# Designs tried in a protein design chat: VH-VL binders against UPF0166 protein aq_448. Part 26

Target 1, 96 residues: UPF0166 protein aq_448, of Aquifex aeolicus (o66756)
Amino acid sequence: MKEVLMRIYSSKEENLEDYINKLFEGGIRGAVVLQGIAGFGKGREFHSEEIEVLSYELPVVIEVVEDREKLLNFLKENRETFKNCYITFERVKVWE
Short names: E, the ipSAE of ESMFold2; O, the ipSAE of OpenDDE; V2, 0.75 times the mean of E and O plus 0.25 times the DockQ between their complexes.

## First folded at step 9 (VH-VL)

Design f7 (from c1 with heavy chain D54Y D56N, light chain S28R; framework fv_gevokizumab; at its last look DockQ between E and O 0.03; V2 from the best seeds 0.00; counts 0 for: pae E 14.1 > 2, placed apart)
Fold by ESMFold2, look of step 9:
Structure f7 (fold): chain C 96 residues (1-96), chain A 123 residues (1-123), chain B 107 residues (1-107)
Amino acid sequence: as target 1 above (96 residues)
Amino acid sequence: QVQLQESGPGLVKPSQTLSLTCSFSGFSLSTSGVGVGWIRQPSGKGLEWLAHIYWNDDKSYNPSLKSRLTISKDTSKNQVSLKITSVTAADTAVYFCAHLYTVEYGSGYFDYWGQGTLVTVSS
Amino acid sequence: DIQMTQSTSSLSASVGDRVTITCRASQRIYSYLSWYQQKPGKAVKLLIYDASSLQSGVPSRFSGSGSGTDYTLTISSLQQEDFATYFCQQSYSYPWTFGQGTKLEIK
C-alpha cells in the first residue's frame, strides 16, 4: 500500500545485468539505471575533479518505484544478490 | 579461520598448460561480494594480478594474458582453478590465490592469501 | 594501465623509528588503494584498504593516508616483526596493479 523509491547503489557496472535480471524475474514493475559521473562510498574521500568516462568502476544507481512490502520481500528472496549493495528507501507519492 | 592453499604441478614444460587449484576453508563463494583471485610473483620481481572470480561467476582477467587464462570455480568443493595455456619461461613464478572482498563502490581487496606455490617452466 | 611507483626499493631503519613508505599512481585512483606486507615463508598480509582503513588484527601503529595519486603507509614506532617487504596496489582500473615493493631492513 505504501509506495517507495528504492535506490540501489553499485560501484561495479559488470554486475548490472545480474541486478536487472533479478529485478525483472522478481516481478518488479520497472527500473531505471543511472550512471554517476562522480561519487564516493562510506569512509572514502569525495572526488569530482576528473571523471573517468572510460572506467567501468564509475558508480551506478538503480531506481525502482514499487510497493514497500513487495520490495522488502524481493530483497529477502534475493539476499545474496544484493547483500553488498547500499540500498536506500524514500517515501513517494505517485501521480498518475 | 579463513585459509587458502594453492596446489600445482611444480614443474611444467614450455608450451604445456599450467593448471592451478585453490582450495579454501572458512568462507563460501555463495556469499555476495566474495571472490577468489590469482596473483603471481616471478623471482625477484613484483606482484602481478592475473584473474579473479566472484560468487556470481563474474570473472575478470588481466588483459595482457586474457587469451591464455581460464578461471573457474566449484562452490560445493570450495575450489577455484586457473589454467594458463602455452606457458613459457616468463610464466615461472610463485602463484598465490587470495580471498577477494568488495565493499560498496569499488574497494575490492585481497584480505587473506595462501602461502603460494612455485611453478617452474623449464625444458 | 595504471603504473604504481614506490620510489624506494629498500629502506633501512631501527626498532622504534617512524617509517614512511610512499606510493604514486600514474593517474588518480580515488583512494582505491591497498597496502600489503610480505615476509619470507609467510602468507601475504593485508594491512590497509581504501587507502586509510586498518584491516582487522593489524596493529594500530600502521596507518595509511593520501589521495589523488600520492599515498603513504606509516609505521609510527617500528617493531622487530615489521621488517618485511611492503606493496601498494590500486583496484580502481583493470588491470589491477601493484607497486614494485619496498623492503624494510634492519639498520
Scores: ipSAE 0.000, ipTM 0.584, lowest interface PAE 14.1, mean pLDDT 83
Fold by OpenDDE, look of step 9:
Structure f7 (fold): chain C 96 residues (1-96), chain A 123 residues (1-123), chain B 107 residues (1-107)
Amino acid sequence: as target 1 above (96 residues)
Amino acid sequence: QVQLQESGPGLVKPSQTLSLTCSFSGFSLSTSGVGVGWIRQPSGKGLEWLAHIYWNDDKSYNPSLKSRLTISKDTSKNQVSLKITSVTAADTAVYFCAHLYTVEYGSGYFDYWGQGTLVTVSS
Amino acid sequence: DIQMTQSTSSLSASVGDRVTITCRASQRIYSYLSWYQQKPGKAVKLLIYDASSLQSGVPSRFSGSGSGTDYTLTISSLQQEDFATYFCQQSYSYPWTFGQGTKLEIK
């Protein structure tokens, strides 16, 4: 069991398009962007759809399920792109 | 501070089993991510990774020596043991144990080393 | 197995010199590369991990760089205590392997 679930925590105003493009170009099997309704991150700023000014900065989570080694190497090669991202890994079992 | 010290027989006869012990302090092998590895160095030659063991009892062996290597740990004693069976002159080397810091997914580095112990295989 | 090649087995330099030691992997190792210093009678010392990360307590005159298959250890201004043998090591795949070492000698 080599697959892991990688979560990249970001926001709408961050370069999500670049992240997705890099994942795609890197040959990652798939990625899904999930939008959060509220949250806070490293900056300790709270983002919520209830706050109009911050509606464009809602938290997003990019989820990727892929081979562990492949993802690790991918992140190594794309350090500059993801250097400011909060990234987690979780072991998963893929049903195919 | 992290400290490691190797102990061994110094001299072993061919075909016998070499038993090595690594005693360490300054860290616990119950700590997640921690490991202890063995590396050897024949005189005037480079370093060869032999094996390492992790906090969760996962083990990795050099495939070229796997059939002859057995690594184990005693967390309560802060010791890691390595056994090498059927030794030959080719096993003569300085043997090091080292603290292993685990990075993401199987990678890592040896950030603290013992002084090493010389083992000579001779009849 | 991944072969780690340090093409220079020995080099001579003087105190104050800028010294560069190279390490080449037989395949991509994705910066899973560490540099070690070995001196007679002393424990091997980790200098650099992850290709370019300076280990805590190591002088800033040491630096690592590289990617793919080619990596470099640089000593910006050689000190007397830096004369030693230096090894690279990959941890990308098992078995983990070391370079053959580069002995840095005083000129």
Scores: ipSAE 0.016, ipTM 0.699, lowest interface PAE 7.6, mean pLDDT 90
ESMFold2 (binder alone), look of step 9: mean pLDDT 91; pTM 0.940

Design f8 (from c1 with heavy chain D56S, light chain S28R S93R; framework fv_gevokizumab; at its last look DockQ between E and O 0.08; V2 from the best seeds 0.00; counts 0 for: pae O 6.5 > 2, placed apart)
Fold by ESMFold2, look of step 9:
Structure f8 (fold): chain C 96 residues (1-96), chain A 123 residues (1-123), chain B 107 residues (1-107)
Amino acid sequence: as target 1 above (96 residues)
Amino acid sequence: QVQLQESGPGLVKPSQTLSLTCSFSGFSLSTSGVGVGWIRQPSGKGLEWLAHIDWSDDKSYNPSLKSRLTISKDTSKNQVSLKITSVTAADTAVYFCAHLYTVEYGSGYFDYWGQGTLVTVSS
Amino acid sequence: DIQMTQSTSSLSASVGDRVTITCRASQRIYSYLSWYQQKPGKAVKLLIYDASSLQSGVPSRFSGSGSGTDYTLTISSLQQEDFATYFCQQSYRYPWTFGQGTKLEIK
């Protein structure tokens, strides 16, 4: 019974809808996509809205709050889909 | 040269707390991806996973025994301990500790095992 | 809980035989499966992880295969030291569970 905030770090690419569809199909309660205005990843190439003509290269973060074991099982079932994503977990307290 | 060795009381009376210690060498619980688990085997029966603890102090317990189990580590001494409260004859088994190699998303496997230590619960 | 079933509890074979041991999960386990060897008075040894990956130091006559719910361990040419009990184990969901074991005996 440990609630966590999962963050999936990626770029705004044509596969973002696939990530969201997998989360929905996997019974994940909800997800929010946050679009970064600037950032860099493993390639260390800097991207920002002021430089990019199209938003396809801008960073995105998908945030999910869910039971830790449920998220781990989801990722195990979908390992090929998320293999290129940097993923972090942090414990959260859910206010109700 | 990963080596693990279990130590325990041998004989425990019903209702007491069983305390087990796993002493190991050739690895550290400070190393990312490393853990130690406990598995038991009643005489002539199969293996039952009990608990494990990893380098980040994340603990996992078999739900059927969770209320009776406590796992802890002492990284500086290269030791992991397991306590089982309120023991009965059903807790009589050989107890193994094993090196856990963790893989993505919290899965893993036990690549090195100790020889096991017999614990008998008897009046 | 995920039940792991090894349908054969005891198997007789001779040195040189090809031996296949099967393991079935009660639901899909996505290849999160390991095979272990146990001999009396000896430490348990890991043979196969991730269903088909050979552990370092394990002879190449051992191999693993399978997917979904059905998995197998194969010994291509049985040696004297291979007479032991073999267990499968899933690490997909807690509690992690083992098969009942298959004892490989000399014929």
Scores: ipSAE 0.161, ipTM 0.770, lowest interface PAE 4.9, mean pLDDT 87
Fold by OpenDDE, look of step 9:
Structure f8 (fold): chain C 96 residues (1-96), chain A 123 residues (1-123), chain B 107 residues (1-107)
Amino acid sequence: as target 1 above (96 residues)
Amino acid sequence: QVQLQESGPGLVKPSQTLSLTCSFSGFSLSTSGVGVGWIRQPSGKGLEWLAHIDWSDDKSYNPSLKSRLTISKDTSKNQVSLKITSVTAADTAVYFCAHLYTVEYGSGYFDYWGQGTLVTVSS
Amino acid sequence: DIQMTQSTSSLSASVGDRVTITCRASQRIYSYLSWYQQKPGKAVKLLIYDASSLQSGVPSRFSGSGSGTDYTLTISSLQQEDFATYFCQQSYRYPWTFGQGTKLEIK
């Protein structure tokens, strides 16, 4: 397996557009933004549609399938943009 | 030392299938991280990556030619073959095979090359 | 596809000269960049990989630098055997693509 699934954990309040633009400009093959209905993170704050009036702080996950080494280099060159993000990597098999 | 040598028909008619063979020594295609790729170069023009295959039998093709390309390996014979179907004059080029050093996640470079073999497509 | 552009197709220089050849990618390629040397009747030779790593056996007068979209091959002091065509190649995204080459000729 050469590809990995990278997940960037964020929220709707953060500049998601900037993240996506950076991924695009970086030549990453693709990205999708998933909205969570509830969750909590590093700040130990719980966010959900029931609690939040405008749902600005709902959890968001950006998923990217790409070569891990390429993503590592991408993140190195974009340290400032993603410095506060929680990021995970998972090996995946891609069917093309 | 690593050595690669291409062999081909020299002349192929349009619409036929071009079969190329890369014979190599000095390395094994059973070695992790090792691969063999094909690159071609029309006269007076640049280089075009066609395809490569690695030790795990993972195959990568140039999307523009994928439908016409088939790459395979015979590890026991130290050979890699490339077939190109439905050839046209545009496929006239010098064809190179090269040793590929792959990094873990799909990148790599060609650190040793064959001398190349000229293939002319003509009726 | 990622386009690799070597803006200089031909360059004239003399032995002893410092020579620089540039390669620009149509998008960031994160140092997945190799440099090759091609001479008529000889096998293509790898010079630099990963943008700045010198291939074993290649003279130290060759060096590579760059990041993002812009990369450079430098020959610190040109030797007679260095007159050849030089190609860059990206391996960041498939299809892997080459520059069109820079022919280094004797002035």
Scores: ipSAE 0.020, ipTM 0.690, lowest interface PAE 6.5, mean pLDDT 90
ESMFold2 (binder alone), look of step 9: mean pLDDT 92; pTM 0.941

## First folded at step 10 (VH-VL)

Design k1 (from c2 with heavy chain D33G Y55W Y101T; framework fv_necitumumab; at its last look DockQ between E and O 0.16; V2 from the best seeds 0.00; counts 0 for: pae O 5.0 > 2, placed apart)
Fold by OpenDDE, look of step 10:
Structure k1 (fold): chain C 96 residues (1-96), chain A 121 residues (1-121), chain B 107 residues (1-107)
Amino acid sequence: as target 1 above (96 residues)
Amino acid sequence: QVQLQESGPGLVKPSQTLSLTCTVSGGSISSGGYYWSWIRQPPGKGLEWIGYIDWSGDTDYNPSLKSRVTMSVDTSKNQFSLKVNSVTAADTAVYYCARSTDFWSGYFDYWGQGTLVTVSS
Amino acid sequence: EIVMTQSPATLSLSPGERATLSCRASQSVYSYLAWYQQKPGQAPRLLIYDASNRATGIPARFSGSGSGTDFTLTISSLEPEDFAVYYCQQSYSYPWTFGGGTKAEIK
């Protein structure tokens, strides 16, 4: 298999449940949501636990390891869901 | 700058095994996560991707040749090799080794000069 | 496998003219499309990658466009050294496949 690590960059308030549901429904083998303690995005606004009263805008990264072609097809079929997401891909070796 | 150079016999008899080696210089096979590929071109015809091998020995072969193709890598010599078993006249071609830029892009940015292998009795 | 179809098979033009080469994929390859130039007795040379990016050292007169299934290589003004065979190649899925090539020849 030709697996890649896909990272979806988002925030706690932005459609996380929808993203996870779409990944699950799409038959993606697994996904992990990581919460950052600080970060900034396109708007150049800095978000951190220290600045955010309720910490709702903290950065979130969804990591997925899956076949490259499968992920590309998945994203194609779910363009509207992920249209505002920053997504990266990295080649990985999977140890099983 | 990365350079690739093919080496091996230019003449192979039918039913025998074609063996070629690609020597890489100006860069290490064990770095960068590149796909080290073999591509062939029959005289006057187009290009056919044969397969690739990466630094870890992971391979993928063209299904059209998979049953007859074996690739290997020798990181100590900075070389990778191609074997094609049970050759016929249809295997006569210029054989190129090339480097794929990365996993995502999959295009070939560096090529060897190519070596003609003729299958003839 | 994804079949890449290039047209025309032969393109006869004069120096200074605009060349338009077509490459069509049997299914979407997104932007995972490269163009190569090959001259007689030489290995192919990468011209364009990711459908529209010029490789290092490639003159500005070469440009690539398209996405999905339809791609175009354009040479804005042909130089004498541009008369060669051009191949497209998809890297979206395995096996990686090349088009049949377009020969740009001098009229």
Scores: ipSAE 0.020, ipTM 0.732, lowest interface PAE 5.0, mean pLDDT 90
Fold by ESMFold2, look of step 10:
Structure k1 (fold): chain C 96 residues (1-96), chain A 121 residues (1-121), chain B 107 residues (1-107)
Amino acid sequence: as target 1 above (96 residues)
Amino acid sequence: QVQLQESGPGLVKPSQTLSLTCTVSGGSISSGGYYWSWIRQPPGKGLEWIGYIDWSGDTDYNPSLKSRVTMSVDTSKNQFSLKVNSVTAADTAVYYCARSTDFWSGYFDYWGQGTLVTVSS
Amino acid sequence: EIVMTQSPATLSLSPGERATLSCRASQSVYSYLAWYQQKPGQAPRLLIYDASNRATGIPARFSGSGSGTDFTLTISSLEPEDFAVYYCQQSYSYPWTFGGGTKAEIK
């Protein structure tokens, strides 16, 4: 299990630019930010584009496909930035 | 207080499979957040991490042993287990089960008492 | 894999003396380092985690320092119960690895 999809669940009002800069500076192959149109997190406060027009509270997901060991080392190198993030990993097969 | 207890045979013949079980009390494997590890120590020698398993059955094994090692977890019994195939005299060791802390800290805060497994004809 | 090298292999000291134990990693492990004490016939006991934090119930005479590749365990004044084997362990990268140990013995 070499390749994984990492998802960082965040919002626009969090320090999204810092996350992306850290990923870039850390030599991560690439990252895509997906904007959610609605969602809620641990506080169960609902956010949606229908309710929060032009809001920084809308959910985002940062997706990265990369080598598992490289991502784990990256996270440990940036512990203070990512230790409180909600992050998931899943196995992926990269089609080539 | 979390307690870990190893169980299994103390003597195993060469080429057979070594099987050990660790029973956890005072805490729950199913609650998540911890890794459950096996570590071994040959007599008079240092410590070797064998691998871990989490509540969902996900594992990582030391590459030096990966081809011969299988771990499993039974959350309903609050137990996790180790199998080592095709043992030789080199597998004679005290085997410890231990709780590994989360990803961010990765150390062993609770250990079993250890069980000596001897591989001998 | 990250190799952890401990020195000295054996440290012969008297009670009351200061002990300094060294652990060197083959590459940076940042502060992902733990120290353990092991007495004969017993399981290892966690002393220090994250390079410098004492585990619960560990006496103040034990302290850890260092980061990156060079780490030190210091016992400020050895007591008779401190004569044991000490191991360092990195948790930066899999496989998690231990040093070869430093045996503290009575001179």
Scores: ipSAE 0.447, ipTM 0.828, lowest interface PAE 2.5, mean pLDDT 88
ESMFold2 (binder alone), look of step 10: mean pLDDT 93; pTM 0.954

Design k2 (from c2 with heavy chain D33G, light chain S31D N53D; framework fv_necitumumab; at its last look DockQ between E and O 0.07; V2 from the best seeds 0.00; counts 0 for: pae O 6.0 > 2, placed apart)
Fold by OpenDDE, look of step 10:
Structure k2 (fold): chain C 96 residues (1-96), chain A 121 residues (1-121), chain B 107 residues (1-107)
Amino acid sequence: as target 1 above (96 residues)
Amino acid sequence: QVQLQESGPGLVKPSQTLSLTCTVSGGSISSGGYYWSWIRQPPGKGLEWIGYIDYSGDTDYNPSLKSRVTMSVDTSKNQFSLKVNSVTAADTAVYYCARSYDFWSGYFDYWGQGTLVTVSS
Amino acid sequence: EIVMTQSPATLSLSPGERATLSCRASQSVYDYLAWYQQKPGQAPRLLIYDASDRATGIPARFSGSGSGTDFTLTISSLEPEDFAVYYCQQSYSYPWTFGGGTKAEIK
């Protein structure tokens, strides 16, 4: 297979449940949600757990390893859900 | 079926800019998931990848040519273009435009016929 | 950049014979490897992608094998129209690079 690592960048308060549900319903083999301790995005707003008011908007990365063609088709079918997400891809080798 | 066709001057003087256009038919260049590429082949030699552009204008160039290469895309005309600045005799080649197989793999499944560009004074 | 080395530079065979072409990468490209056929005055034509998958319309006599650094294109029984130059190409990392080519010529 031709697997890739897809990373979806988001925040804790932004549609995480919907993203995970779409991935699950789409038959994606697996997904992990990673929470960052600090970060910043397009708005140049710094988010950190040290700032209580911003602790709910900590950076989140959803990592998915899956066949690239499957992911391409998945994203095409779910354009509306992920339209505002920052998404990257990296080639990976899977050890099974 | 998708077809590609190169067009532009076949003769360029040294130090001038080589300019070529690729016209795509049988499919929309605005369709995501493909890298629209330029590849060249000096007479009697092998193939060199120049770079690609996607429908949104995202580009990546071969480091060997990056400083002299610029690509652009015109979705309204279903075309993408190549410019090579400050050409020398070493830039004499058949230039091909091509489409990558998919958004991730740099395999070229559709090619233009190629156009010879000769750099000569 | 990843250097692709093809061997032999020239392969002289007769129609009906088996052709074996080699392509070696300077580092692993996994299965991100394609083979092309080019005839005089024509653009290259995709034969094999992902090291071993035949492109649409490619005859079964063409097959690709290998992974990592060593790859092989095999033509089980050469047809007259198969005498051409063959190139391998890696797409694992930028810049994408081609081998120097193997010319299959008629003996």
Scores: ipSAE 0.020, ipTM 0.722, lowest interface PAE 6.0, mean pLDDT 90
Fold by ESMFold2, look of step 10:
Structure k2 (fold): chain C 96 residues (1-96), chain A 121 residues (1-121), chain B 107 residues (1-107)
Amino acid sequence: as target 1 above (96 residues)
Amino acid sequence: QVQLQESGPGLVKPSQTLSLTCTVSGGSISSGGYYWSWIRQPPGKGLEWIGYIDYSGDTDYNPSLKSRVTMSVDTSKNQFSLKVNSVTAADTAVYYCARSYDFWSGYFDYWGQGTLVTVSS
Amino acid sequence: EIVMTQSPATLSLSPGERATLSCRASQSVYDYLAWYQQKPGQAPRLLIYDASDRATGIPARFSGSGSGTDFTLTISSLEPEDFAVYYCQQSYSYPWTFGGGTKAEIK
C-alpha cells in the first residue's frame, strides 16, 4: 500500500464547501485548505491578495493525505464533482 | 483509426525475461489523455489486466504481478513495452496491448491482435 | 481486489432467442462496468461501457443494465455472429478485473 498527497487547485469563488463536505462524508481521513496569496491558472489571469476584498478570486489548494486506493475510490465515487478538477498526486511517507 | 500491434519473441525459457513491444499507429502516445495497457489471456482461459502506462511513464500494475513487471514508454517511437521477469509456464498466454481513455474511463476501446508467448524449456 | 463472477458459464440458445448474461461484483463498482465480446482467435471487442452505454458501432440488440454489484448484458434477439464468449470488466478499483466469461453457443 502507499500514502499519497492530493492537491486540488481551486478558488473561493468555486464550490469549496461541496468539496470539503464530499471529502468528509466520503470517509477521507482529513483535508486542509490552504489559502494562496497570489496565482494564475489556465486563463493566465493573475490574482493577488488586495486590501479591498474580492476574496473569491484568490486561489486555494485543498490538500489531502490518504491511502492511495481509498483516495482513488473516493474520486471514482464522486466523478461528477472531480473529473474536471485540476488535481495532482505525490507519494509521501506519513511519520506517526 | 488507431491501431495497436504487439511484437516480441513467441518462445521464452523459464526464469528468463519476457519482453514485448506495442507499436501504436494512427494516433500519438505523446499527446496524452490515454492509458496504455497490457492484458493477457492463457490459452482457453480468461483475461488478466497486467497494468498501464501513460505518456509520462506513470504506471499502475496488478499487485499479483507487480514484483516481476516493468513497463516503459518511448514516445519518440510511439511504442510502449512490457517486461515480465522470472517467467514460468504460468506466464504462457496471449498478450494484448490495449488503450483506455483515462482513469475515469477504464474500458479498452482499442486492442492489438494479440501475440502468443509460450514459456517452455 | 474485486472479484467479478459471471453466470451462467455457458448459455446454449438458438438464433432469435433472447440472451441474458449476468455479472456480479464482490463489492459495489457503481457503474464502472464494461462488457466485451470475444470470438475464437480474436481480441476482445468493447460492447458496453459505463454499465449501459453502447460503444460506437455496436448493434442496438445489445444492451447493458444494472449498477452497484449486479449487472446484466442482454441480447434481444441472437444472431449467428453473436455466439461468442462475453466478459465483464470493472474499472472502479485497481487492479481492473474481468469476469470469468459466459460462452454463448448454439443449441
Scores: ipSAE 0.386, ipTM 0.810, lowest interface PAE 2.7, mean pLDDT 88
ESMFold2 (binder alone), look of step 10: mean pLDDT 94; pTM 0.957

